VH-VL binders against AP-3 complex subunit mu (apm3). Designs and how they scored, part 5

Target 1, 249 residues: AP-3 complex subunit mu (apm3), of Schizosaccharomyces pombe (o94669r175to423)
Amino acid sequence: TNEFFIHVLERVSAVYQPNGKLAFGTVKSDMECKCQISGMPLLLLSLRPGTKLGNVRFHQSVNLKRWKQHPDQIEFIPPDGKFTLASFQTDFATQKSLPVVVEAKNKLDGRFEVRIRNTGKKSVENLKILITIPQALKSVTVTEGNYIFRASKYTHMEEGILEWSVKKLAWTSPALVLTGFLAPLKKDANSTEESSSYSKLEHLDLQYKLQGSTLHNFKVESLKMLNHPDKKSYKGVKHTIIAQNVSFR

## First folded at step 4 (VH-VL)

Design j8 (from c7D with heavy chain Y106Q L108F; framework fv_firastotug)
Fold by ESMFold2-Fast, scan of step 4:
Structure j8 (fold): chain C 249 residues (1-249), chain A 125 residues (1-125), chain B 108 residues (1-108)
Amino acid sequence: as target 1 above (249 residues)
Amino acid sequence: EVQLVESGGGLVQPGGSLRLSCAASGYSISSGYYWSWIRQAPGKGLEWLARIDYDDDKYYSTSLKSRLTISRDNSKNTLYLQLNSLRAEDTAVYYCARAGYSSDYQTFGYGMDVWGQGTLVTVSS
Amino acid sequence: DIQLTQSPSSLSASVGDRVTITCRASQSVSSSYLAWYQQKPGKAPKLLIYDASNRATGIPSRFSGSGSGTDFTLTISSLQPEDFATYYCQQRSNWPYTFGQGTKVEIK
């Protein structure tokens, strides 16, 4: 049976300021293909009319002369099996927003609170919130999901990473809340005096996945077999956003 | 088994507004590549009105852009077309149609493979 | 807008005849974005050909499409009684999408 599938993977790295503004963002996209077509097909992939991919790297089978004349068309002879047809990267604009909003607050007596909302129209999958803990952690409570504390290898104040995991966050879900308490600062190992002050949470990272969503201004419109136009094949495309390095500072 | 059914047509006065519905059955409209509204005046040819894609991108006929709004409601499995400032020349059978679908992968938009039976809109006093 | 002009606007044919309908675009159309539809009186259109030459599921082999650039053709190799209908070409290479004016195939 002849088939050809395209999985468009968009890997996002971004840094947000405490006020919620985007400081820096990039999206690295891969068109990952699976080809099982008999014979020697010559394929033409058409993107949304007028699309122009920037910073693009193509598989060696791509006809670059055709692409330069028609930037929304990718002509190629696919290898059998899995391969990457194209990889491209762009900085995303301040106007573009990711669906997961985080708010971290430092409160009295070493208490802190992290709130998570899904403001998009798709469920967020495999959500991980990585909270940098600057000193010993006393206790933690979460409204949903699981958590684990991983101490730093060479810590003197028992600092580490608090990993909060939520398998699925629906867009209709109420805000998720993590409440934690830090232990008071200990000045040094020889001291009999204990500091009553607390460090502030200043760094938080998110990782998650979105199915059926795209951040690039492009869309796969069609796939045609140029040298065997009468040959029928099952074909399709899917889009996935992978937020792999989203920081809040 | 897979069907699209238009409704909301009938007699409308010039200058009025109309909201057409297209109910899908036998499949979910959250799947697929794009959906369109097409009309046909009595004894005339086909005219493309609007398109809505799986990612909610919307496209309109240039001559009708200011009077048309296309939308969908996944929870009701229904597509919509709003027409404003109706004129006698808007008298036509209105069709909704889709370009294909799959559960995990969207079928590339190769043509309108499923059409509704149409709903007649008559604009007259 | 891209104007699609079909020739002829109507034709009379007998069962068993070979029928050809042409669709001419006012500017170049990618063959990946040209389709043909059949419409019988009182019915919705039915997809026959997509991407200029690919026959849709369930469409008999007597229907075939060809062409590129500005010139496209639909051929019915041996006309059957159920083929008397109006045929439309359609492009989505450029927005707005447009249809040809139609070609009526009548019995004679």
Scores: ipSAE 0.016, ipTM 0.481, lowest interface PAE 5.4, mean pLDDT 82

Design j9 (from c7D with heavy chain S103D; framework fv_firastotug)
Fold by ESMFold2-Fast, scan of step 4:
Structure j9 (fold): chain C 249 residues (1-249), chain A 125 residues (1-125), chain B 108 residues (1-108)
Amino acid sequence: as target 1 above (249 residues)
Amino acid sequence: EVQLVESGGGLVQPGGSLRLSCAASGYSISSGYYWSWIRQAPGKGLEWLARIDYDDDKYYSTSLKSRLTISRDNSKNTLYLQLNSLRAEDTAVYYCARAGYSDDYYTLGYGMDVWGQGTLVTVSS
Amino acid sequence: DIQLTQSPSSLSASVGDRVTITCRASQSVSSSYLAWYQQKPGKAPKLLIYDASNRATGIPSRFSGSGSGTDFTLTISSLQPEDFATYYCQQRSNWPYTFGQGTKVEIK
């Protein structure tokens, strides 16, 4: 009968340099709640002690005076059903990294290699690697998963997007590798053909979903009903990372 | 029914190493909020050793951090505690405990609601 | 580390008595991060109270908790024969988590 659920959704945007260095990264997080508690409960949500949420916007029911004095505490009166308790954004911590790591290497004679590793401790779901191909693609080999090449409309270079899909990447999995070869560029008879025969890969995008992890070590520690402390409620918390805007350039 | 069962205790030599297991049944350790190892020396109080969370973050007792490793294996539904460089003062009953659970949603950490029966470790030469 | 000091360390009481055990923290235990456990000889501890004042499932109404900051109290309003045990407070406000030294409640 009395139930309250919290789903913490972390949507990731990040740009990595070719050497693997993070250029910038942000995480936009939503606390999506579902309330099925009778009456007018006054709830206190406690975060990991010392937590301070960045660029936070609260549901109108939140006691802002309490939050300003105790940034790890969110006191509120929930509406019935589904609502967003808080939305917040922060930059990646220097020591934290995304669970999926990509290494892209341009080799000699139009050969390229993309390596994917899951460095986290949870399986990655519905992983898509979108590789921008700057010219005609000769061949592709993958160690796991499926690939599809989608040519750009109205292109003389035959450029497009190579989509590499992996349904599940277990944290115990060895690195997955995609090896590809570009077809040589055509030039007129008087050009320096060798020096301009192959373009380099310069852009990859990642998309995936990860259950049960958090990038900022963000944690919901407790939920208490202040005005009815003896009233029993079922409480659950779920964490999901959604990577939709992760680029390697 | 929900149960935690510790194993791996017994008599060990000073300076040796110990690996304890905590097998969960009646629920999945891929759910829930966090799990802890707690010990109790004969006739003494409770001492918190280590915690592992649903997100695999690990926390250790300050005095024992260099000698402890906590881990889990979701496929075996089991938690582990490794203790190195054993001393006589490590003699204790070792408990594992959980803070709530849910198959889809992790329960908020409101205290240790399920404990194992404990396994005795004796460090003696 | 936050040190938790329980008072008294031991107590003799009769059935029907009101028993009060205090837990004092060396620094503030912020918000609802204090729990109380009961332990009988040879058995694992049992959760009584979490978040300072909430009774765990199946715990009789004679058990209650209160307090904030550095001072917390466990009260047993009318002691029963099955309540003779050792009681521990525990904080999760700061790592490392710590327990009080315990309060033994013995029959008078």
Scores: ipSAE 0.016, ipTM 0.474, lowest interface PAE 6.1, mean pLDDT 82

